# Designs tried in a protein design chat: VHH binders against q330m9. Part 25

Target 1, 357 residues: q330m9
Amino acid sequence: AEQEPKELLEMSTDTERLLEENDLRPLWEVEKDFGNQFGGFEADIWKWEDIQASIDAIERDVPIADLPPGFQRRVAVPVNTGYRNAISNTIYVGVQTVSPGETAPAHRHGANALRFTIDGSEDMKTVVAGEEFPMRDNDLITTPQWEWHDHVNDGDETAAWLDVLDLPLVLDSLNARNTFENHELDRQPVTKSQGYWESQYGRARPFEDTKEDGIPGPFEGNCAATPPYRFSWKDTLQTLRQRAENDDPDPHDGYSLSYVNPATGQPPLFPTMSFRAQLLQEETDPHFHNAVDAYFVIEGEGATHVGDDVLEWSERDIFVIPPDEIHHHDPDGEAILLGMTDRPVFEAFNFYAEAEP
Short names: E, the ipSAE of ESMFold2; O, the ipSAE of OpenDDE; V2, 0.75 times the mean of E and O plus 0.25 times the DockQ between their complexes.

## First folded at step 10 (VHH)

Design m02 (framework vhh_7zox_3; at its last look DockQ between E and O 0.03; V2 from the best seeds 0.00; counts 0 for: pae O 17.1 > 2, placed apart)
Fold by OpenDDE, look of step 10:
Structure m02 (fold): chain B 357 residues (1-357), chain A 124 residues (1-124)
Amino acid sequence: as target 1 above (357 residues)
Amino acid sequence: DVQLVESGGGLVQPGGSLRLSCVASGFTFSSYAMGWVRQAPGKGLEWVSAISSGGSTGYADSVKGRFAISRDNAKNTLYLQMNRLKPEDTAVYYCARTYTYKQGSEKTVKFDYAGQGTQVTVSS
């Protein structure tokens, strides 16, 4: 059953202003407005300084303990001018924080989700499907549909990460409900040892004749399920550097790695979203496509030209490129981006199109 | 080579009207935002108006309600209709290929090419 916020907490006028001025909204308001579209969307960028100020303000005004059950998540949500519920009508991106000693309570939902750690630590854990995953800086961790997940910060520093979900696709674009369930406990039982899920999808893996590779929950489909999985930044970066040293860059994406579905060994990571790490060293060639591209700046600085706009970005900035806009990147030195796209949705129906001007 | 050629400037009395034109060549005109900037004697360049590739318009406060920017992509031509002209509008007006520079929530109109300009003089 879809669960909506039962109570909207009031924030100070200053906080509201700060959020509005920076095209940011708190999660509970965004969730309330899902299902209502505002039109098309534009290229846009959210600066980390503004995001951080906003999330800090949210924390100040709304302690996690004061949030209603099931909504104990402090998230600043970049919202596009044309679509005010998320960064796009297909992809939701939020910046979530969990302070030392805090727990984001266990729940599950039909939407696909992943976490990309901005500020992490060994003692910050996201528990997914019974396994504790450490959230180290720039780790990417999947939270597949209908898998129990919670976040626990046993560290001494505030943790921050990106929440990326296909909520807008489900709720707005497809006009469907998001199946949601709270766990009876704040923290799910840990039933798997660390490394369990990774061990299921290595080069050496358990082989069972009857693997019920079913989609968890009430869901049915033709796509391969995404398992719980942690992509360590250490490994990702190492591989990325290998590409930069040995391979040719893509004219548009630079030296790119796709976060592949561990079950298949191929993209997309989710049936609805693909993710990639992109190392940029030179200006890229312009292109356009009907899919949405959202980006998080992992390292470096530069600019992205989108039509008649120029988005100047630096570390931890978030920006989005609308469909069918001619665009290219211009890094100042070396930069690393996390790319997020809804391309798989189009490919699933043979609708994806890309071209060069 | 990018070329921008302005025309339509001249001497007009206060309260009068002028229509500036700019013909663009050397690039895909329809793909770029265009605008007008002006430079008054002894002053720096001032942004006047801009129009996006999609047709969205913006105006400086000083000209809002009096000036109207438009474009004809088929003719690669940019226009500026100037009504209710004031002595303060006296300047060299330049056609410019513009873009919106975004840094966070801050938006600035910039340009990378401009024409040679056309003189507009408003005097009694």
Scores: ipSAE 0.000, ipTM 0.191, lowest interface PAE 17.1, mean pLDDT 89
Fold by ESMFold2, look of step 10:
Structure m02 (fold): chain B 357 residues (1-357), chain A 124 residues (1-124)
Amino acid sequence: as target 1 above (357 residues)
Amino acid sequence: DVQLVESGGGLVQPGGSLRLSCVASGFTFSSYAMGWVRQAPGKGLEWVSAISSGGSTGYADSVKGRFAISRDNAKNTLYLQMNRLKPEDTAVYYCARTYTYKQGSEKTVKFDYAGQGTQVTVSS
């Protein structure tokens, strides 16, 4: 960017008092402070061994039944030093656990949400819109806007997964309310057999010429709603291997694929967030962009260079790259990352930009 | 603090040569693209040349074939060899930290930091 002029204007104490008294600021102070109202978001990393120790402590100390109304989920939340409420001001990432015999009670809300399974089993279920979804390791399961969802562990081991929501965008950046409702039952009725929602988006699938593409619930929307859906890790990994065998890698992202909205067959998965799986086999080229990238390490080890920082990561670590920071990845051999970004927000504004040094 | 310090300017006759240097500090020099911009008297800034972190070079049409940009990452130094100088090359030359800006399919060279500049005067 071009160098800004130095601030040369000074005001009398009486003028400064008059402005402050009337909740006014001169443009040249406001303009200088844009993008700096908070402490700034920093590149940061959460190591799995520290996350695991914290999850274990929370599991021992805090049964879900003891949580206050409105929270009723046991979640450890990676928070950025400059923000302290989430990994960024637009994306929330949490590590949720449910112990054997526990239920995270049914509710629904306007924020978009998904689950990425870390430690799961066939008897650990996310129940969404009447269907039980078993949570298998590295599966991605959507819990769309205004659909009932609850989490039920009928297994014999504690389950853990990532929750990813656009809640900080709604509550903190837009300063709006997240509409939500608790179900009268902790476990919603199961009204669909397993596989029902998946079957709606196959190559051979039901046709219904009266289907609505809008956002469900009390909201008005002009975009296709994301349905309940499970992206199996088996299919995802097979697709990545096919790309590695047949395609050239992206210079910045390696061999990647997008978790698309099943209803449209296109990214983004949510109007506010995109998700991708990235297979890295070699050092990537540096770039930067005005959207946030957050990552979960599915497999492997390596480093990501972000400005002056070096983030050394291994399996199940979580890290974040702030907007406009030059970065690149350097895997130790082969690695697979889950990438999470608010790029769709910038695209909706016609404001997305990317640059190479 | 990012600092870029240019040197090597001066007075030279048409057809002559000069070599500009720029010593960088306050950032990892080898990770950033670098370039030169110039400002003739009473004119706006004009892009001259850029070199990527990987060594790829680009030149404005007005200097292609006459100027050569290079870098020494071990010395944190950017160079511009200026040959066959013309009176039209008279300007203050600024060392800049640059990047290739891409929005959609559009691609341009921009900069975020520049030095104080060094004067180049080409006169008979």
Scores: ipSAE 0.000, ipTM 0.285, lowest interface PAE 15.0, mean pLDDT 85
ESMFold2 (binder alone), look of step 10: mean pLDDT 82; pTM 0.810

Design m03 (framework vhh_7zox_3; at its last look DockQ between E and O 0.02; V2 from the best seeds 0.00; counts 0 for: pae E 25.0 > 2, placed apart)
Fold by ESMFold2, look of step 10:
Structure m03 (fold): chain B 357 residues (1-357), chain A 124 residues (1-124)
Amino acid sequence: as target 1 above (357 residues)
Amino acid sequence: DVQLVESGGGLVQPGGSLRLSCVASGFTFSSYAMGWVRQAPGKGLEWVSAISSGGSTGYADSVKGRFAISRDNAKNTLYLQMNRLKPEDTAVYYCATTYTYKEGSTKTVRFYYAGQGTQVTVSS
């Protein structure tokens, strides 16, 4: 209404009426509104103490049996001001809990998903494609596209983990609405012994005359399917330490490992998202790129500078760096981060760009 | 606590104009998407308009082109300029914080409102 008192020199009221009544807008108005319809994408941080207080409150106040159909999971979702449904317009991060004796019911969907364990136990399992995967702290377990998965807590303590999915990209941008199915049972049948999926990949593995890497379900594509797999923290950390002992750090990212697709041995883990474990021992050099980086702090403390902002983080905090923002990390001693990025989407479109100031 | 205080309603003839104001307190106004909802006599709540923290606007089809939402973050104030008013616009208007979430593939807008609202009556 604050614009109403002044008249624009270039266009009459009749012209504005004709455009509006015909569902047309002039280009120069459309251009002004691009990129700010619901706010800007912001650097932000979610402190674990606030997340934990929130998930404790949800657990106290929201019995899982009272949740609506399709919401039979207790999840606190970090949301960016610029998107409001997720940490970014391409990456969804959630903190899910399952209390003792509970089951997050079996389902499958087209969106890519993984679970990064925060508070696990011997008796907390993700069951994926017939195999029980114990959820131990800092393990990364894939629940790939169209594979049945449920989460079962037969222990006596609440378990918690990160959900990381490409939901904003596939549901909102690509409108892929028909890609979800509930299993008839809350707990899928366990049809594989533990270790089965790991045994399908590696240097000694089943021989096939042809190895066909079909994408599960009704989907077609030109990227190899991601299998069910657990990346143990013990192995990941040891590999990261070997890199630190023998290699030079990347000036921007420190010593890093990619969580690769086990079937190809190469990144990205999913067609839409890559994941890294990053060991930071020194302040990094600044850079910027057009892909989003999101982080979960596995160990340690420090700060990340994003433009003029400083995000001070500690263990289990979650933070996000918007596209095109100059940033660098400054750990307090040593820190290890889980890095999450939509860079594979940009690479698939020949659109990825990175620079130094 | 969150406080939202609406004002600016009144009686107006069809074709007239009114400007509604909403003064907000108890939260960081500049960080939230805001909007207007209305309730006509004997009917449920209807979304009218929303404005993001960055100034992007949206309107219900029934008011598009006639209503203009704006905000003044320095004064913690949300506005609704209502032009070419029709009898069907008669309602109590509430100021709200808004947010959008997904239920599967469905994009849903929810509202938080706490004020008494302001009555707008368009009567011939």
Scores: ipSAE 0.000, ipTM 0.098, lowest interface PAE 25.0, mean pLDDT 83
Fold by OpenDDE, look of step 10:
Parts: C-alpha cells; sequence; structure tokens
Structure m03 (fold): chain B 357 residues (1-357), chain A 124 residues (1-124)
C-alpha cells in the first residue's frame, strides 16, 4: 500500500498541536512542501522555549530509526507563513538534536549547509569530508556541497545546533532538485586527522602551482568553493571583542564580523549565503534591502523593529526579516546575533540594493 | 507524490523464474536505498532484499542465493530477479524505500514508501 511518511510516524496530537501553534514543522513533512508557496513572506520570530518544547516532543514521539531514508534527522523547522517549508524562499533554518549514542547517518547533497552549535560537547562530532569536527558551543562549521557528512554524539548530553541550508533557493526559487546521496555506512570513514582542513587554509598552507580549486562532485560554476571548516567561537568572540573595543560600529549591523570563505579570505562564506557575528550595544539605524536577513540570538535580549512590527527576542530565538522592510535593532544591553543572509545571491547578479528611509 | 509501481508478478511453477520491476517517481530515486518486501497470505510483511543508494545489497536468508536485487537509477527502476522459485515464495511483493540501521548487534531494515504490490504465485 502506498503510504505517506506521516502515516508511518506517529506523533501525538499534542505534539502536532504544539508544532502547528508555533509555526514549526518536522523535517520529514517539510520536504513534501518544497516548491510550493502558500502566501506572503512575513517578519516572524520563533521563541526558543517553543522550539525546544517542539524538538523535545519530536524526540519523544519519533525515534531516529523511524525516520525515512535521507531524512534521519530530528529537526524542528521554523516555517514562514508564506512558504511553510522554511523561514524564507532562499534560506532554510532548522534546529536539530542528537541524543547520546545516536548517529545521524552519513549523506551528502548539492545544497550548502552550515552548523551552528547551540548545545555542544567535545564528544559531539560532525564528520565532514573525512574529518571529525568537535561541536562546541557557538562553533560554526561548514558542510560544503557534496561533502560526506554525519553527526555522532558520543557524549552523555543531547546536542543541539542550527542547520542552515540554501535548500529553498534550489528547490523553491530555482525549481531544481537537490542532488542527494546516502552513504553506504551510517558513519563515514574518518580519513583525515583533526585539523587537516584548517591546515589547508591557514596563513601557512600547502602551495601547489597546479592546485585546482574545484567544486566537489558533478557541479560547475564560477564561484569559489567553500571548504570544510570549523570557526571556533573562542576565536570569533575574541575577534569580535577586539572590534568592539577598537573600531566603530556599522550603523545598521553594529560590530560585525563576517565568516569569510577560508579559501578566498573574503565573504561570502558560501556563494549563496553570508554569515555574520554581530555585537550590538546600542540601537541601530533603520535601513532596508532586498535581501533576506535571518537571525539567531547567541546572547542577550532586545527587539527588532520591522515596519510596524516589533520582534522581541531573547537568547536562542530565531527571527527573520523579509526583503524591503524597514528595520533596525534595539538591544537591551549587549547582545550578540548570528546574522544569515542571501545577499550574495543578489550581489552575484548586481541585484543587491540597500537604502535608508 | 511518491509513487512506486510494481510489475512482473504472475503464476510460475516451482523452480521457475520471475523478474519484478518497480518504477519510482515523485522523489530522487538514486538517493534512496530501495528494497522488496513480501506478504504471504495470512502472514505479516517479510523483508526480502534491499539495495543501498551506493549499490550494496542485502538478502533475507530465505531468498539468499536465489534472488538478486538491482537498480537502474537512470530509469528510476528497481529490479528483483527471482530464480528457483518455491511455493513458499508465494506472496504479494512490494517495492519500498528502505533504511538499514543497527539496533544493538542486530541489523534492522525499515520500510517506508511502498507501492500496491505485485502478486507472485508459485504453484504446480
Amino acid sequence: as target 1 above (357 residues)
Amino acid sequence: DVQLVESGGGLVQPGGSLRLSCVASGFTFSSYAMGWVRQAPGKGLEWVSAISSGGSTGYADSVKGRFAISRDNAKNTLYLQMNRLKPEDTAVYYCATTYTYKEGSTKTVRFYYAGQGTQVTVSS
């Protein structure tokens, strides 16, 4: 009999209600709605309390082993009203958890992915391109297109992180399919020692005259590829603090650091997405642009004004600002945000536009 | 919508052969492990065979050495070559997406999407 994944997984009515009430969906349901628009793009915010409750409920109701092939991930996905499958038509954000002893099976895909650790552990590893990357709190780890990756929690605490992908860009905006492959093994072989990928892109690095910096897999393009890389929060925060102490803030973004492509030393991190750490100490000036801004609150609390709306955020909240909406931030004290944007897509075609009211 | 359409079933004498086909649509076929399950009259679903996206194959003990699973990703088609058929092989055969995982020391295969099935009858 033809069965939908929904029919194979049993979630309690309470769990379903909880997700629906908070504009959250499980990953296995989200997949089916890619390519469809259900309304307008609106500013929105997802509170951590609701996200956490939802992901816990999913974990309770759905063992990882019951999840469908290719989607063996317990993820609560913030969905915008207009798209219902992601926070925007270009950026996907999910909150994924892996419990002690669990493995999210190895796979790869054409989409670019980023992991931002919310609750990390030294014993929680994301294995990317043969290297085990520890997932410490607020570490940012790239999962480049067509690189094998899996997640293994050998710790005693549940790990949680943000999954950020450009899936909607591919599936919804470009109407393309995401190239995807499951690994034969749940865990990919570890073929690189820890620190290998970092060593490839340091100040001192191997230099070959014929080094072909190619895009992994069957893909072609004119953009620099993003390598597997771990941005430690320790280093990022240190740099961010230096900037706050020595430099002037951007009037709109505060004290901002870009996560640059290690291969080029420049933004964007991905051809399709840029990421920033933003330290805010004062109210910012309003502006608007045609790119999408999504945010994760790393530290602090405050509000973002979007048009006539006010998004009040606190630690670990996620919120999104639609294109062409006048917006500015108003932190209560000091706050640090992870900024996520599809700006590079527009810049690539000379379509990016920004202005002040 | 995910669709799996099985074909190739029929009536065959013991010792005969059949080749089942399953055409997949509505998902990226090449990305998924696929498999066959069967349901005999009055019995539950039984795992028959599975093939990973990478081509790794597995078989139930009852069919090992007699059945061969294969796939053509270009055609989005899954195959099951059944040789030396026995009356005990009589069942409705279903094509399904599969996932294999370890539960403790035991390898377990889960099935998700399935078609309407194709009837295989082995009788003298």
Scores: ipSAE 0.000, ipTM 0.249, lowest interface PAE 11.7, mean pLDDT 88
ESMFold2 (binder alone), look of step 10: mean pLDDT 81; pTM 0.795

Design m04 (framework vhh_7zox_3; at its last look DockQ between E and O 0.01; V2 from the best seeds 0.00; counts 0 for: pae O 14.6 > 2, placed apart)
Fold by ESMFold2, look of step 10:
Structure m04 (fold): chain B 357 residues (1-357), chain A 124 residues (1-124)
Amino acid sequence: as target 1 above (357 residues)
Amino acid sequence: DVQLVESGGGLVQPGGSLRLSCVASGFTFSSYAMGWVRQAPGKGLEWVSAISSGGKTGYADSVKGRFAISRDNAKNTLYLQMNRLKPEDTAVYYCARTYTYKSGSEYTVKFDYAGQGTQVTVSS
């Protein structure tokens, strides 16, 4: 039931002045402005060869130590034409590098964050909440709200990983700019043995007898905090293979695994973002939804059809699907994707919607 | 260039049967859900029936047990078999390309394209 916009009413100059004097606007003028404050959000793809060339150039020219305080991370950021600060208006994706001997200094912030390792090693670590997490290829490591984290490369080669954060939502939409703190030390104290955080979330785990848990930092919330945690690729891949042997694929997503919050055993991983590993063996059925999907190609190659457009991807490419676009995936043989979505935000507002053509 | 062309309407007596057809072109028919909506004289559009791309069917309460929707993907054709017709079934029937939305436990069918319609009149 699409109706033509109502023509603007002409108001007297005295009425216009009265409204302006009192910082008021009539509804019919403000209604036109809703939802039109950014350029068009587009489907797009960033090819790994272009990302790699750009990262190599940044690495040559920009030592981490020369970056401004609070921004001492060497990151190339895929940006959507319509937004220009991130891959979408809710999800930030970046490709970060740390060269041998470098440290990305310890800090903490209110934004939710994780790292997905692209080129890692045993001696490249993200240090989170007192534990050193080695960054092995395709591991997913959380750096949760208000937990200290730094990145330390004691190895021989430059490491690279994917940063995924809810920065656009937190900084731009919510305007929460004072939710950041630098540690006085570049490398936080290591206070936990490796494996500590994993050990806290097994089927057999320490007894907890408290009712006064909150989320970390100066924040209050009604969701369980996301802990520091490493999801190993070995375990993830093994589970995907078990699903492929035993289960039917989801029509839209293939064989999916959710990176759940270890504390609850349930999605979402963060209050604002969910993440999936998706094994695709066949063309999926089309659908659309009002949440953003972003993808990193873990293995394989193929295409994703978004409306009339075709995004042809291969290993390590990054691509994004705007809200409300009909889409489906067509792998060439077998492919594995990391899926990233702001669906939890829509669910928190009782606003998530999905349709099939 | 989506085209939907309905046919098979006409005048029938109460209790009679009629079979509507809709020939589709300009899109991949087998990939879309399809449905029928109707408009009685002076009334708004009313959902009648839908069939998903995978063949699952749904019906409005007013036609359940009397109408049967089907599709022939090889012929790009949607059908509506209407049995035990009543005077209140009198309407223009439109073939539509549909989408099925899930909102919690409830499903909603919406439309983006419809044909010119075919008249069905049920009268003594």
Scores: ipSAE 0.000, ipTM 0.290, lowest interface PAE 14.0, mean pLDDT 85
Fold by OpenDDE, look of step 10:
Parts: sequence; structure tokens; C-alpha cells
Structure m04 (fold): chain B 357 residues (1-357), chain A 124 residues (1-124)
Amino acid sequence: as target 1 above (357 residues)
Amino acid sequence: DVQLVESGGGLVQPGGSLRLSCVASGFTFSSYAMGWVRQAPGKGLEWVSAISSGGKTGYADSVKGRFAISRDNAKNTLYLQMNRLKPEDTAVYYCARTYTYKSGSEYTVKFDYAGQGTQVTVSS
């Protein structure tokens, strides 16, 4: 958990019911249940209409001003039937909103985080490691472990994005505690000019022998650190289209691009999570693997067959495929998905396995 | 349909003990916090105890140290061991599926489903 709420925030019975009926929970409740074990993992889907209704209800019942200091974050959290704290035991996905003039206060934590912008604007910023990143639609922005980050909406419209973290891996699967720290200020100082972090990992980059590309904070490990970075959707989409025009699709994933670690130029983006953009134009072939696949529908509509289940998805829906389930996608026309997976965790230990039925 | 069926209530003398059980069906029991609420004659519903899906427990001050809540997720069953019962504990006890059980130092229980209840009577 990023932060445990100091006090219980009450919602209307209708709001609570709405959340329950749609397998959604508010963040402040979810955090209390991290570290607890639940039952089985099932394929599931959360419809945008329900997510939106839920987050609106949360906003109505719990104004941000009513949240405890340092915990001014409104998030609707899709929760799996088997894991009531997140969509899986390794990946957390939340839909966060920030209204005009609001600030999600600066903090940092040991967990890795990613933001994927659903509704953005030029005036919506996520500040990470001293740099202001604009949150434009479908931008993907990393919030690496132990990097200060806050969110500021200076625009006129409510911003919405996906929070993706490896919190369940740490808190539930590894039964460890998440290191967390609040900043003394609501907004961290902006110490880097726009584009600074990108400039560190471009084709031409500073080369200093002394660059301790170390993991920030007290953490140690053997994996490459993930830097703060903004993946522009414009660029991503352009590349994706080039692939669709010039390359062959993967039989299972379609035309896929991996969001690679800028420091290494290779996947995974995080040591614990990999992300990809997938353009689907045709039905894919079935396969199964022991990693979890979670998806956000960026564009389009279709269905994913998971075992005997069929998940019908449309734009901005979220769905999850449990491990070892045979699955394939069936887009209705063209669709673009954001894929999220814990595959790197398995690969790190030579445990990843994939097969075709 | 969500079903909660309580059992184990009865008549007991002050200082006695009872163990209540609740069998749940119609939902993934292991995914929900569960609790007990009670209603004494002429009084409103009172929260008694709650337990998270992971086993974290909370108790009302009035029953703390005397009652123990537990669950068996494999059996979809919730339990309430009641020791050192007092006349004031006389009530209909309801098993409840809860949204919340504890926050900080305060216990708050909200529930969406409750059983039909089981009568507990403590009398000399």
C-alpha cells in the first residue's frame, strides 16, 4: 500500500453497492486488505461505464478535500474475485481522477508505478523526479521506485489515468512491506527542465564513467533500474502503424510494441512488469502461459476468449486473464490494447512458460 | 443469491459460553470481510465483531476480550465464540457480509447482506 488512510471515509450505501456490483473498491479500502490472501483467480472484465460511474460516485461522496492530508487520491480499483485488493496477486490497476485545481500530493514508494493517461491535457502534469511530464491522452509515464512524484491538474477538465503498480507482488505475494514516504511539500520542487530525462536515454546521451546507474534509495538488486520516462502516444502509435504496414503480426499478440526500459533499450520496462501496445486486426491464435495478462482497451471493441468464458470489451474497458488459461483475442475490426504482464517476474527465475493448446 | 445462515444460538446462563456459526453461499466468501451484528430488544443494530478476508479481527468494546471471531474460508463459515456471556448480550445475532471493519483505531462495519439471525438469550 502506498499510504494507509488515517480515518475511514464513508460512502453512501448506493455508492458502496455500485462498487461491489462492479467489483470495484476505493483505494483507501483496498490498501487495508493488502497482505491478506484471498481465493482463486478468475478471468474478469470491468466496463468503462461502470468504472466511470463508480469514480464519479466516489467523487460525489468523498470530496478530495475530505481525504486525509497526504492521501488526496481518488481511485477506483478493479478487484478480481480471487484477489479483492487488485486485479491480480502481482499487478495493481487503478483508475485515478484529478479534478481541475487539485493536487495529488508528492510522495514516493518502493513499488514501481506506471501512469497511462485516459483523459489528459497539456495542463495536467505528473511530476516525477523533478520533471513535469504532461499527461496527454494515451501517454505512458513511468514512476520508478523511490522517485518523488505528484500529480497536478492546472487544466479545466478532470484528468483520468491508469495507475499500474506491482504492489500486490510485494505486499501479497512476497508478504513484504512497501516502503513509503510523504514529501514535506504537496508539490515537489521542479528541478529538471522538460525533456531532461528523455535526454538521458536517447540515441545520443551523456556518457560519464561515474554514472552510477544505481537503484534509488535503500534498494538493492540485479536488475536494471527504470528511469523516469514519458512514452508519447503519438510516437508509439506511429511506430505501431509502421509495424502494421511493414511487418508480420505475432499470432497471439498481433502487431505488438514493447515499452522497453530506456536505459537498456530492452524489455522489461520494470523488473516486475512489462507493457506493450497491441494492434489487433484479426482474430489471434490461442495460447496459454503462467504469467498474468491484464489489458486496457485503448481503441476499438472485440472479445477475448478465456477458457469457456468470453470477455466482450470496448473502449476503456479493463480485463484480466489468469495464468494457465487458454485465451485468444477476437477484435471487431481494428483494436488497440495496452497489455500489462508480470512475465518478467517469472523470467527472472526461469519460470516463464508458454504453450499452444 | 447471497445467503447467510446463522446457527448456534440458544439460552445460556450468565457466565456461560456459546459458539455461533454462519454458513455463507452465493458469493466468494474468502473475498469478503465478514462480521456479526446484534439487535437487542428495543434497541438498534449494534456491531459486534468483524474479520477481514485475511483474518484481521476487530471487536466492539462491549465484547472485547470475551468474544472471538474466526472464519474458515474452505467451509465458507464464519464463527463467533462467545464467552463469559452477560444478560446484556441477549440479542438476535446476525451474520453479515461487510464492506469495512476497521480503520485506524476505530471500528466501523457496513454490510450489504445479513442472515435471518439466531437468538441468544442470557438469563439466570
Scores: ipSAE 0.000, ipTM 0.233, lowest interface PAE 14.6, mean pLDDT 89
ESMFold2 (binder alone), look of step 10: mean pLDDT 82; pTM 0.813

Design m05 (framework vhh_5c3l_4; at its last look DockQ between E and O 0.02; V2 from the best seeds 0.00; counts 0 for: pae O 12.5 > 2, placed apart)
Fold by ESMFold2, look of step 10:
Structure m05 (fold): chain B 357 residues (1-357), chain A 125 residues (1-125)
Amino acid sequence: as target 1 above (357 residues)
Amino acid sequence: QVQLQESGGGLVQPGGSLRLSCAASGFTFSSYAMSWVRQAPGKGLEVVSAISSSGGSTYYADSVKGRFTISRDNAKNTLYLQMNSLKPEDTAVYYCARTYTYKEGSTSTVKFDYRGPGTQVTVSS
């Protein structure tokens, strides 16, 4: 009978106790946990009919004034089975509503946020850093890091919009506690006329505006701060049409436009997330990359192939493509998507990778 | 163009076995799920079995579970169906099909976009 080798490296019970007593684990026990801290991300889709029914039910049952302490926002949140709290481990997407006469109270936080308007009106406002921004359908409005913001519906109909935040990255991965503050007033004072923030970029401006250009709040960093800003759908759509008439489409993305940071004139819009409008007129070529892509369907219908799955989408559906999945889009005629990605995080670490099959 | 060609059908006695093959070309075989679909005389199409692109996940209809085994060889671009303990009700034309899972909210359906011309399997005493 052969004896088992005695000279194999084995960890004695004394060694195990010593490690445990000092809050240490050997690498070979922890290494299998790396890359498995988040569940298996899955390609998934949330159909507008289901979203609409859900937000209508929440609106009926839950006034904003009755919400518990915290964000105090009425939002239905698409959640990925693998992550549980958001559409991905880095990007949070939600559909928020504010009913006539309601106010979502003023607060500020370290996470970056934007609003993409689904059902808006001139009397529905997002108030950011002292300026009222009317929410018009398919406009994109930024509510940047550490700027006061509230949402006020002085109209006769419920408004709805898409929220996109880097909340899972900031709160869960970076452990950024205590980066949230409620304003003492539900509605912040309006201290800027409409158009003030737009006038600060891409124009001649007062010379003294060069004296301070810092990151808001207690934070420091190497990237230019993102200002409050509105990107109009009218201008975005006109530009997409010009590209379709004059340019060749990207084989993977069609005709795309980046929502750039107005302060730099360059992407990304936020240090942590990029956003694009994509006009698709033909089936795209497959590719894969290690960044997450999430989409909101602005116009049209079609399908996106993700590995073995096909996500069949139509107007206002939300869908997500996990990292490293081979995918491509097949529009039925013409479609326009809002694309959302954490690619800037990967680029900041020299870690972004993309390939074709 | 997507091409799928089935072979291996024939006449067999009840309790017998057959192995079907499907040669695939004109697409990246290893990137797609595949299925066997059958049509019995006077009946509609039934998905008999399906297999994921990697071969790691399989599906079997209740009528064939435990008797049929689907497999694939991605190096040879070939799909297989091992059919054991054959019954007269297994008599059908068997088609090889390229397969997708379509998700619509909380529901999923299995669909196919291309299939071959089929191979006849006849089980009779």
Scores: ipSAE 0.000, ipTM 0.385, lowest interface PAE 12.3, mean pLDDT 86
Fold by OpenDDE, look of step 10:
Structure m05 (fold): chain B 357 residues (1-357), chain A 125 residues (1-125)
Amino acid sequence: as target 1 above (357 residues)
Amino acid sequence: QVQLQESGGGLVQPGGSLRLSCAASGFTFSSYAMSWVRQAPGKGLEVVSAISSSGGSTYYADSVKGRFTISRDNAKNTLYLQMNSLKPEDTAVYYCARTYTYKEGSTSTVKFDYRGPGTQVTVSS
């Protein structure tokens, strides 16, 4: 337990005033305040029953059209005790719903986004970069930075999915602006046939020597861009089952699959966030790391031990593990989790650390 | 359960002074920034002052800058607000609030998730 630095030196009131007047602080005060901006980040769990009740209430009270421009998204947002704007200071998770006949209007932003379908249908579409992606149950669909996207429900049932974004990292942790733009139309033009984006990143793919910088918009960087892509649950699950039948589990993550960047064939999916499907059949071994782990329970039930806490989870629950907490999973039978982590942020700067107790 | 309880309010003449206290319980006080917010009759909530978890950083609204001083004793789980040179326009219910930083774009805002029941401060001749 890193003890808070003790004040080693006392300064006169005059010195304190002098520093304050000149926007200066002594090092020991600055060091003491580091890591305390957001308060206590604690392990926490949000039960689906509560999430469902909340989102239903929002749905009843707030038609999508009544939401402010630019925020025409009906979302229940799990917020951590220490950081009240999201599940962590690096990852945002929300449960969004779109009722039959509703449209979440087209927009784009600098933040990276991912959709994980909870309740989907063939008639529920997320349109990304000109292609209509069906949102079937447990499909994972990328909404890369600065790509136009909208959501349209032409079905008879309310659609629900997870929104996962790196908004907290951008807005709070890095103190940057999230560039945002509304489309002139509620629905973007469909300019790509179904399967177009997938075809760009298959085993057989177009190869052009003159590939322009793949990062859309005004952004620059050294990381590979994430393309619009739909990971079908059918395929993911099939692969996951193959792994469970033929391979050994990871001692901490069970039978895990990474959602890799289709462009590179490697993790992370986004430069700021990595995602994995984890099939758990047995209790896992404890470990800890300085990255945040957030989870959505795709199926099954069990518990996650985090320090002295026990998070009992069931299907469609969301829970989060703070950094540096010893943790392991204990499924009751077989369970499948969607894991979300900010590990890539740390790895990008050689800051990631993991250990066993 | 998070609990905040303000004390020290009352009636004072213009130019007078008051010292507000806030007793905190139900959470790790030293891990959270704290603030004083006030609500005047017919007006919305206003953040008057804020202080970081360690006490190393403070914020003051322009209206109270130079007159009010925020401080905390983490060992006692107590937040303080020394109010000097009080003015009639300082009349309000004052609340102690557990605070966090909120940013929207380039704008930083002090927000809170819990507040006490409040203490009445009345400045009148």
Scores: ipSAE 0.005, ipTM 0.223, lowest interface PAE 12.5, mean pLDDT 89
ESMFold2 (binder alone), look of step 10: mean pLDDT 84; pTM 0.859

